# Ledger of designs, part 27: VHH binders against A disintegrin and metalloproteinase with thrombospondin motifs 9 (ADAMTS9)

Target 1, 201 residues: A disintegrin and metalloproteinase with thrombospondin motifs 9 (ADAMTS9), of Homo sapiens (Human) (q9p2n4r1735to1935)
Amino acid sequence: LPQNCKEVKRLKGASEDGEYFLMIRGKLLKIFCAGMHSDHPKEYVTLVHGDSENFSEVYGHRLHNPTECPYNGSRRDDCQCRKDYTAAGFSSFQKIRIDLTSMQIITTDLQFARTSEGHPVPFATAGDCYSAAKCPQGRFSINLYGTGLSLTESARWISQGNYAVSDIKKSPDGTRVVGKCGGYCGKCTPSSGTGLEVRVL
Short names: E, the ipSAE of ESMFold2; O, the ipSAE of OpenDDE; V2, 0.75 times the mean of E and O plus 0.25 times the DockQ between their complexes.

## First folded at step 24 (VHH; framework vhh_6fv0_2)

Design x4 (from s4 with K98T; at its last look DockQ between E and O 0.62; V2 from the best seeds 0.00; counts 0 for: pae E 14.1 > 2)
Fold by OpenDDE, look of step 24:
Structure x4 (fold): chain B 201 residues (1-201), chain A 120 residues (1-120)
Amino acid sequence: as target 1 above (201 residues)
Amino acid sequence: QVQLQESGGGLVQPGGSLRLSCAASGFTFSSYSMYWVRQAPEKGLEWVSTITGSGGSTYYKDSVKGRFTVSRDNAKNTLYLQMNSLKPEDAAQYYCATEPYWGDHTEFIRGQGTQVTVSS
């Protein structure tokens, strides 16, 4: 069986984009091959749960009082806030890019992402400029359930920016991750040291 | 490089007045909202006032409303805080602050501050 989309072309004579079964780390995995008409097709993983549970957000509201955390940290979109944070955005994901050599998710590939608000936000990334009082409002969600993949234990997030805080929760099986990140201004992103590594279940 | 320098603090009696200034440099001053914040001994940083880049909108902590007035002179790259009817609870180190580089995750930058003491 082919181990990547390029091999699919070579072995199967395929030229159409679509779902193919590849042998990845000794397991049969369904991979979406994009750019099959080219000499450099790319591998993507279709997310079963799609947009509703796979998204990244940089929250756009900012408190006039940067030193407070109102509503006990609960998000209130009707707040009397500034709404001029130009880095704000919301992206949802139907497919994610995977490097099958390193088994890393390429979080910056947005080919099969939809940005419904503001600027595109990389996968597994969240942030805001809401408050300096440990009051994160940016969110990200990862759901790999049904893909045959899970995040490894090496997957870590780093907080970047000033007054940056993050609250990230990963399921025991590594298929589900949710994060709340922010600061003034702050974000969380996968560590460049380990990346966003996945394993085949 | 972004720089902020506060001045105008001092010792006043209750009911007195002070006018704080903040000299800004290293960024397009008029493009950014500016803040006044303060920190009293053994207390955390406390927001006092916000003024938008153009100066068109101002916001105040409830306890200073009617007493404090924030303003700015964009031609001089200077932020002001007129403090009237000062109370002992207003005593603090006062800082001006900004968030430069809109569109990026930036630092909350403030100067060295200026001390305001209110005592009879």
Scores: ipSAE 0.032, ipTM 0.438, lowest interface PAE 2.6, mean pLDDT 90
Fold by ESMFold2, look of step 24:
Structure x4 (fold): chain B 201 residues (1-201), chain A 120 residues (1-120)
Amino acid sequence: as target 1 above (201 residues)
Amino acid sequence: QVQLQESGGGLVQPGGSLRLSCAASGFTFSSYSMYWVRQAPEKGLEWVSTITGSGGSTYYKDSVKGRFTVSRDNAKNTLYLQMNSLKPEDAAQYYCATEPYWGDHTEFIRGQGTQVTVSS
């Protein structure tokens, strides 16, 4: 069986974008091959739980009083705040790109993402400019259940920015990660040193 | 190059008044909210007041409401804080501040500050 989308073209004579089974690390994995009419097709994983459980957010509201963390950090529509953070955005994902040589998710490829508000936000990234009082509002969510993949234990997030804070929770099986990130202003993103590595289940 | 320069501090008696000014340059002043913050010795920065870019909305720490008034002149790129009925508790280094956004994160920028001293 082919080990990447270029081999699908070569070994099976395939020329259409679509789902194919590849042999990856000795196991069978379903991969969406995009750009099959080119010399450099790209590999994507279709997310079974889709947009509702796979998203990245930079939250757009900023407190009038940035020295407080009201409501015990809960998000409220009636906050004393203003929606004026120009870097804000919300992206949700149907598929994510994977580099099969390194087994890394390429978080900045948004070909199969939809940005419904503001600026595009890379996969596994969240942030805000809400408060200087450790009150993160930005959220990301990863759900790989049913894809045949899980995140490895090597995946780490870094926080950047003034008063940056992150709270990231990983499921034991590596299929779910949720993050709560922000600052004044701050964000979290996967570390470039570890990348966002996956394994085939 | 964002630059902020505060002025107007000094020594006043309790109950007196001061007007602080903040000259701003290096960014589109009218597009950004501006802040007044203050710092007493051995204390962290304390938020005092916020004014939106247009000047349409103003916000104050509870202890200064009714005594302090923030305003801005967008034609002159200048932020003001009128401080009335000053109390000893208001003595601090006062800074104007803003958060211009560059690259993938923002930076909190403040000036060098101006000292307000309140003594009998």
Scores: ipSAE 0.000, ipTM 0.186, lowest interface PAE 14.1, mean pLDDT 86
ESMFold2 (binder alone), look of step 24: mean pLDDT 84; pTM 0.829

Design x5 (from w6 with G106S; at its last look DockQ between E and O 0.68; V2 from the best seeds 0.00; counts 0 for: pae E 2.004 > 2)
Fold by OpenDDE, look of step 24:
Structure x5 (fold): chain B 201 residues (1-201), chain A 120 residues (1-120)
Amino acid sequence: as target 1 above (201 residues)
Amino acid sequence: QVQLQESGGGLVQPGGSLRLSCAASGFTFSSYSMYWVRQAPEKGLEWVSTITGSGGSTYYKDSVKGRFTVSRDNAKNTLYLQMNSLKPEDAAQYYCAKEPYWGDHSTFIRGQGTQVTVSS
């Protein structure tokens, strides 16, 4: 049984992009093979819950008063805020790139991402320039349920930037992660030291 | 690097006026919104006013509306704060600050400040 998309080509003579069953770490997983016409196909995981629960956002509103946190920190898009932050963006994900050798999600691969607003945002990443008063508004969401994968315990996020704060919650089974990140300006990203490692369930 | 230098502070009586200036360098001044913030003794940093890069929009703390006017001269890379009808509660160290942007990740950059004292 093939262990990667290149082996699928070799063993099955496949040349079409699509879903294939691969033996990953001793278990059968459904992997989307992209670029099967080439000598370097890539492996992707189709996210069952798609855009609604797999997205990354750099929030675009910023307070006139950068030293306050109004509404008890709750998001209010109708706020009397500046809305001209051009670095803002919202990306949702149908598939995510996986490195099957390292079992890392490649968060910067946006081949099967949709950016509905502003600039593309990497997977599992969020940020804003909303406030310097510990008032994060950027959001990210990960839902791996149904993929056969979960994030390992080693998966960690780091906060970067000025006055950066993050509130990240991971489900016990590692299939669900939601984060609220921001600062003035601040973001959260997967740690480069640990990466975004997944395991086969 | 970004540099900001405030000036114009001093001692005034209640009801008096001061005009603060902020000399900016190390960045494209007109591309960034600028802030005035202040810090009184034993108090945290407090926002006073914002002016957009072009100077087209200005915003003020409620307590200073009608008394303070923020302006800028982009040709001179200078930010101003005209303070009229000063009150004792306006006494503070005043700072100008540069707006941060994504990717910049610079600190809430401000100068050394200028002291405003209001006393009879």
Scores: ipSAE 0.272, ipTM 0.665, lowest interface PAE 1.5, mean pLDDT 92
Fold by ESMFold2, look of step 24:
Structure x5 (fold): chain B 201 residues (1-201), chain A 120 residues (1-120)
Amino acid sequence: as target 1 above (201 residues)
Amino acid sequence: QVQLQESGGGLVQPGGSLRLSCAASGFTFSSYSMYWVRQAPEKGLEWVSTITGSGGSTYYKDSVKGRFTVSRDNAKNTLYLQMNSLKPEDAAQYYCAKEPYWGDHSTFIRGQGTQVTVSS
């Protein structure tokens, strides 16, 4: 007990935003409750490894020569490229929103994200417009270790756009996912059909 | 839809010159970088040059620097490649290409190209 942030208000009389222990799927989890002064508080998971290991990027550079994948696909500060992709952005995350009814991460809630460059980029999303040679440069990283949650095997990514390509690696325990995504122009995002489902550990 | 039409190719002796043109329509020409690329028989597509939408910056493959000049006339929606001091290795089908935007589903090569032949 309680099972969501509304119940924290009702059962414990709490009205401050903060960390609370909730009973979720028979286990205690630490959930950050935001908007507790309202009738519609929201549930967030504080990421133990923080924004250095939880970020989303649409890479902003485009090659002068769009027909190659230079440096064996490695990113270089001294590339022969221009920083002119207007859809680019970088967001990092201290907390992520979770829908406790569906047990899905709400990737588009950026309340506890910081966008340090360009456009906001949803959680678990990456892309670019770097090269027509399938040379993905955009990166995302997910690290749920220490939160009490892991991603289920149902989570799938889709690639969108022309020449789109993705390389997504999931850890066996479902706590780590890294992605390398791009196109000419392209991105990867969690499939709307599967969402980004988590389970309690 | 985006349309690109290349012209100006031909037969030239080594050391000679040609000027290629690329007529563009179906998009806001001045908003996009443009490329020249080429393909010789049995070879892959090779980048030649890039020019920014405003025309403010130009970039070239090392082997053509100092010999080729890319330019554009945004009032005429036309891209140009001035090719001087032509060498046998420059012989190829030349294409212009448009830099894409998010949501662009078109192919990189759109026109039929224009043939440049350099005779010994």
Scores: ipSAE 0.552, ipTM 0.849, lowest interface PAE 2.0, mean pLDDT 91
ESMFold2 (binder alone), look of step 24: mean pLDDT 81; pTM 0.811

## First folded at step 25 (VHH; framework vhh_6fv0_2)

Design y1 (from s4 with S31R; at its last read DockQ between E and O 0.80; V2 from the best seeds 0.78)
Fold by OpenDDE, last read:
Structure y1 (fold): chain B 201 residues (1-201), chain A 120 residues (1-120)
Amino acid sequence: as target 1 above (201 residues)
Amino acid sequence: QVQLQESGGGLVQPGGSLRLSCAASGFTFSRYSMYWVRQAPEKGLEWVSTITGSGGSTYYKDSVKGRFTVSRDNAKNTLYLQMNSLKPEDAAQYYCAKEPYWGDHTEFIRGQGTQVTVSS
C-alpha cells in the first residue's frame, strides 16, 4: 500500500485530487491528496467536524481601559471597547496539511481554510490586543476526532507578545484542544515552529 | 524609535486647572489611539482617558468625566489632557501611552511621565 500521495501516483497511476487510503505508521488512514497532477502532491487530513470545531481567531476588540479585565474575562460585544484591531481575523478549517515524514500538522498551510473575517489565521493559533491585564479573548479549536490521528504530548504552545497569556486545554487522548490566547498584543502558536506533532491512534 | 514625552505637570490648588501635553515621535501619530494613565503613590497604574487616532472618539474614567478633556493635534504629533476642577485624588504621575499594534513594538511604550500635585 502507498505511504504517501506520491506513491499513490507511482503505484496506482492516479492523477486526480481526492481521498486515498494510505498506510501510515502501520495503520490504514484516509488522506486527501492535493496537487496530484504535479510532481509534488501534498497530503491533507479531512476534519470530520470541519469548520464548527476547527477554527482560529484573532479577536478584534480592544478595551478603552487596557489595565482591566472586565466581566471576569468573559467576552461581550457591548463592552467598553472598540472593534478596531485591524490585525484581527477568523479562519476555519475543512482540511489540514500533514507532513507524513515528520508526522506534523503544518499549521501555516491555509489551502483548505476559510477566512470569514479579517486576516487569515493559522491553524492552532489565537490572539488579541484586548487588554494588558491577563484577559485573553482570542480562541482556537482543534478536533481530530474521526481522523485516526491525535496530538502527541510534545504538541505544545508558546505565548508571544506583550503581556501575553494563554489558557489551553487538551483532552487526555489528544484529539481535542481548545485555547484562549491574548495580550496587549499577544498570541499563542505551536512551540515547535514547524507544526504540531501527531500520532496514529 | 518611538518616543513619548509628557509635560505640563505641576502644583495646583484644589479646584485648579492644568493642561498636560505629550509629544510623540517615531511613528505615524494619527494611525494610533492614545491614552493617559496615572499612578499615585502606593497605588497601581490607573487608566484616565483614551482618544482614537483621528480624535473622533474619546473615552474617560468615570471619576474624571466632565472635568478632564483629552484631545490631540495630529499635525503637531501632540496629545493633550485638559484637567479642570482638580481634586486631591487626582494627584499622580501622569503618563501618555500609545496603543500597541502587533509587530510594531516588543514592549509597552509610554513616556517618563509628568507629576501632578494637588494641594492647598
Scores: ipSAE 0.873, ipTM 0.954, lowest interface PAE 0.5, mean pLDDT 95
Fold by ESMFold2, fold request of step 26:
Structure y1 (fold): chain B 201 residues (1-201), chain A 120 residues (1-120)
Amino acid sequence: as target 1 above (201 residues)
Amino acid sequence: QVQLQESGGGLVQPGGSLRLSCAASGFTFSRYSMYWVRQAPEKGLEWVSTITGSGGSTYYKDSVKGRFTVSRDNAKNTLYLQMNSLKPEDAAQYYCAKEPYWGDHTEFIRGQGTQVTVSS
């Protein structure tokens, strides 16, 4: 079986973008091959739980009182706040790009993302500019269940910005990660030195 | 470099009035919401008021609403707080603060503040 999308093109004579089974690290993995008309097709993983459970958010509201963390940090639609953070955005993902040589998710490839609000936000990224009281409101969610992949223990996040804080929860099997991230202003992003390494289950 | 300089504090009797000023430089003043905050001895920092960049909306801590008025003059890069019907509990060091943007690494409180003292 082919080990990447170039081999699918070369060995099977395929020229259409689509789902193909590849042999990765001795195991079968379903990969969406994009750009098959070109010399440099790209490998993507289709997310079984789709954009409802795979999203990235930079939250757009800011408190009138920037010194508090109201509602015990819970998000309220009726907050005393303004929706005026210009860096805000929300992106959801149907597929994510994977580099099969390094076995890392390429978080900045947005080819199969939909940005429904504001600016595009990379995969596994969240932030806000809500409050100086370390009150994170931005959310991201990752659900790899059913893809045949899980995150390895090397997958880490860093917090960036003033008053930055993150609360990131990983499942034991590495298929689910949720994060709350923010600052005044702040965000969390995957560490570029460790990336988002995955393994084939 | 962002600079904020508070002035206009002083000693006043209960029921009196005082007007604070905040001179701003080093940024496009009209783009950012501005805040007044205060700190009494041995108390935490307390929010007083917010005004949007254009001056179109203002917000107040409940205990000062109706007594204090925040305003700004974007041509002079100056923020104001008119304080009427002052009470002893309003005595504090008053600071102005600028709303941040992504990539702003400066601290929330930057000026020396201005002292408001209300006589007993």
Scores: ipSAE 0.695, ipTM 0.898, lowest interface PAE 1.2, mean pLDDT 91
ESMFold2, look of step 25: ipSAE 0.530; ipTM 0.843
ESMFold2 (binder alone), look of step 25: mean pLDDT 82; pTM 0.824
OpenDDE, look of step 25: ipSAE 0.748; ipTM 0.912
ESMFold2, fold request of step 26: ipSAE 0.656, 0.678; ipTM 0.881, 0.891
ESMFold2 (binder alone), fold request of step 26: mean pLDDT 81, 81, 81; pTM 0.818, 0.819, 0.814
OpenDDE, fold request of step 26: ipSAE 0.850, 0.867, 0.849; ipTM 0.945, 0.952, 0.944
ESMFold2, last read: ipSAE 0.652, 0.678, 0.591; ipTM 0.884, 0.894, 0.865
ESMFold2 (binder alone), last read: mean pLDDT 81, 81, 81; pTM 0.815, 0.815, 0.814
OpenDDE, last read: ipSAE 0.859, 0.856; ipTM 0.949, 0.948

Design y2 (from s4 with K61A; at its last look DockQ between E and O 0.72; V2 from the best seeds 0.00; counts 0 for: pae E 3.1 > 2)
Fold by OpenDDE, look of step 25:
Structure y2 (fold): chain B 201 residues (1-201), chain A 120 residues (1-120)
Amino acid sequence: as target 1 above (201 residues)
Amino acid sequence: QVQLQESGGGLVQPGGSLRLSCAASGFTFSSYSMYWVRQAPEKGLEWVSTITGSGGSTYYADSVKGRFTVSRDNAKNTLYLQMNSLKPEDAAQYYCAKEPYWGDHTEFIRGQGTQVTVSS
């Protein structure tokens, strides 16, 4: 059985993008092969839950009073704030790229991401310029359930920026991660900078 | 490098007035919202007022509404705070600050501050 999309081409003579079963770390997984017409196809994992539970957001509102965290940190559109942070954005994901050699998700690959607002945001990334009072509003969500993959224990996030704070929760099985990140201005990104390590379940 | 320098503080009697200034340099002044904060002895930092880059919108803490007026002269790269009807509780070190923007990788910066004392 093929172990990557290039081998799919070699063994099956396939040239069309699509879902293929690959042998990855001793198990059969369904992988989307993109660029099969080229000599360098890429591997993607189709997310079962899609956009609703796989998204990244840089929140665009900024408090007039940067020293406060109103409403116990709850997001409100009618806040004493402005929506003028132009670097803000919201991206959702149908597929994510995986490097099968390193077994890392390439978070900066946005080929199968949809940006519904503002600027594209990498996978597993969130941030804001909302407040300097530990009041994170940016969100990200990861749901790998049904893909056959989970994040390893080594998967962690780093906070960057002024007064940056993050609250990240990972499920015990590593298939679900949700995070709130922000600052004045601050964000959270995977520690590797470009990827998240995954394992085959 | 971003620099902010406050001035105009002093000693006034209750009911008196002061006008603070903040000279800005090292960034495109008109592109950024600016704000005033103050810190009284043994108290935390308190937000006073915010003004947008163009000066088109101003916002105030409830404690200073109707008494303080924030303004700016973008041609002079200067931020102002007109303080009228001053009260003893207004006594504090006053700072001007620039709103950060992630895209320009600027850090949170405020000036050295200017002291306002209100006493009879």
Scores: ipSAE 0.839, ipTM 0.945, lowest interface PAE 0.5, mean pLDDT 95
Fold by ESMFold2, look of step 25:
Structure y2 (fold): chain B 201 residues (1-201), chain A 120 residues (1-120)
Amino acid sequence: as target 1 above (201 residues)
Amino acid sequence: QVQLQESGGGLVQPGGSLRLSCAASGFTFSSYSMYWVRQAPEKGLEWVSTITGSGGSTYYADSVKGRFTVSRDNAKNTLYLQMNSLKPEDAAQYYCAKEPYWGDHTEFIRGQGTQVTVSS
């Protein structure tokens, strides 16, 4: 059985983008092969729960008073704030790219992402410029349930910025992660940079 | 590279007025919102006022509304705080601050500040 999308082309004679079953680490995994008309097709995982549960946000509101954390950190439409952070954005994901040789999600590949507001935001990333009082508002969500993949214990996040904080919640089985990240123009990103390690269940 | 220099503080009696200035350099002044903050002895940093880059919107702490007016002159790269009807509670070291942007690692307080003392 093929172990990557290039082998699908060679062994099965397939030339169309689509879902194929690949043998990965001794198990069958459904992989979307993109660019099958080219010499370098790319492997993606279709997210069963789609863009409603797989998204990344840099929040765009900034408090008039940056020294407070109002509403016990809850987001409010009626905040004393301005929607003027030009680095803000929101991206949601139908599929994510996977590097099958390293078993890492490539967080910066946005081919199957939709950016509904502002700038594109990489998978598993969030930030804001809301408050200097450690009051993170940016959010990301990962839901790998039903894909056959989970995050490994090595998947962790770092905060970037003098006032940045992160609140990351990982499920025990590694299929669900939610994060709140930000702090006076800070963010959180995977500690490995643009990759996020997974394993086949 | 970003430099902020506060001035205009001094000793006033209750009910008096002062006008603070903040000279800015090392960045495109008109592109950034600016803050006034203050710190009294044994107290934390307290936000006073915010003004947008263009000067089109101003915001104030409840404790100073109606008494203080923030303004800016973008041609002179200068931020101002007009303080009227001063109270003993307004005595503090006053600082101006630049609103940050992505990748900005600057400390919130950059200058030495300017002391406002309200003598009874």
Scores: ipSAE 0.389, ipTM 0.781, lowest interface PAE 3.1, mean pLDDT 90
ESMFold2 (binder alone), look of step 25: mean pLDDT 82; pTM 0.815

Design y3 (from s4 with S57T; at its last look DockQ between E and O 0.77; V2 from the best seeds 0.00; counts 0 for: pae E 2.5 > 2)
Fold by ESMFold2, look of step 25:
Structure y3 (fold): chain B 201 residues (1-201), chain A 120 residues (1-120)
Amino acid sequence: as target 1 above (201 residues)
Amino acid sequence: QVQLQESGGGLVQPGGSLRLSCAASGFTFSSYSMYWVRQAPEKGLEWVSTITGSGGTTYYKDSVKGRFTVSRDNAKNTLYLQMNSLKPEDAAQYYCAKEPYWGDHTEFIRGQGTQVTVSS
């Protein structure tokens, strides 16, 4: 059975982008093959729970009073704040790219992402510039349930920036991660040392 | 590098006035909102006022509204706080601060501040 999209193209004579079953680490996975007309097709995982459960955000509001964390850190539409953070953005994901050799998600591939506000934001990242009082507002969400993949225990996030803080919560089965990240200004990203590694269930 | 120098503090009687200044350098002053914050002995930082980069919009802590006026002169890279009708509870070390941007790793409080003392 084919082990990557290039083998699907070569062994089955396939020329169309689409979903194919690949043998990966001894198990069948449904992989979307993109660029099948080229020498270097790319492998993507279609996210069963879609863009409502898979998104990345750099929050665009900044407090008038940067010394506080109002509402016990809860986000409010009526905050005393300004929407003026130049790095803000929101991206949601229908599919994510995977490197089948390393079993890592390529977070910066946005081919099947939609940026509905501001700048594109890579998968599994979040940030803000909201408050100096360690009050993270940026959010990301990962939901791999139903894809046949889960994050390994080695997946780790780092905080970057001044006053940076992150609150990352992983489900026990590794299929769901949510994060709140920010600083003054700050963000969280997957660690370059561990990457965002997945395993086949 | 970003430099902020506060001045204009002093001793006044209740009901008196002072005008604080903050000389700024090392960044494009007009591009950033600026803050006044204060700290009384053995207390945390307290926000006083915010002014946008253009100077078009100002925000104040409720207890100083109507008594304090924040302003800026972008041609002189200087931030001001006019303090009228001073009360004993306004006594503090006053600092100016710059709104950060992505990649700004400098501390929020950068200068030594300027002392305001209100004595009956």
Scores: ipSAE 0.482, ipTM 0.827, lowest interface PAE 2.5, mean pLDDT 91
Fold by OpenDDE, look of step 25:
Structure y3 (fold): chain B 201 residues (1-201), chain A 120 residues (1-120)
Amino acid sequence: as target 1 above (201 residues)
Amino acid sequence: QVQLQESGGGLVQPGGSLRLSCAASGFTFSSYSMYWVRQAPEKGLEWVSTITGSGGTTYYKDSVKGRFTVSRDNAKNTLYLQMNSLKPEDAAQYYCAKEPYWGDHTEFIRGQGTQVTVSS
């Protein structure tokens, strides 16, 4: 059985992009092979829950008073704030890129991402310039349920920026992660040292 | 290097007036909103006012509305705060600050401040 999309081409003579079953770490997983007409096809994992539960957001509102966290940190569109943060954006994901050699998600690959607002935001990333008072508003969500994959214990996030804060929750099985990140300005991203490593369930 | 230098503070009686200035350098002044904050003894940092880059929009803390006026001269890279009808509770170290954008700075940048004292 093929272990990557390149082997799919070699063994099956396949040249079309699509879902294929690959043997990954001893288990058969469904992988989307993109660029099958090329010599360097890429592997993607189709997210069962798609856009609704797989998204990354840089929140675009900034408080007039950067020293406060109003409404107990709850997001409000009618806040005493400006909506002109140019780096803001919202991206949702139907598929994510996976490096099968390192077993890491390539968060910056946005080939199958949809940016509905502002600038593209990498997978598993969130941020804002909302406040300096520990009041994060940016969100990200990861749902790997049904893919046969889960995040490993080594998967960690780092906070970057001024007064950056993050609240990240991971399910015990590693298939679900939600994060709230922000600062003045701040964000959270997967650690580059460890990457966003996944394991086969 | 972003630099901010406040001036214009002093001692005034209640009901008096002061005009603070903030000289800015090291960035495109007109491209950024600027704001004033203050810190009184034994109190935390308190937001006072914000003005957008063009100067077209201003925001104020409720307690200073009608008394304080923020303005800017983009040609001179200078931010101002006209403070009228000063009250004892306005006494504080006043700082100007640059609104942050991602990638610009990794610290909360403000000047050394200027002291405002209100006493009869």
Scores: ipSAE 0.600, ipTM 0.861, lowest interface PAE 0.7, mean pLDDT 94
ESMFold2 (binder alone), look of step 25: mean pLDDT 82; pTM 0.816

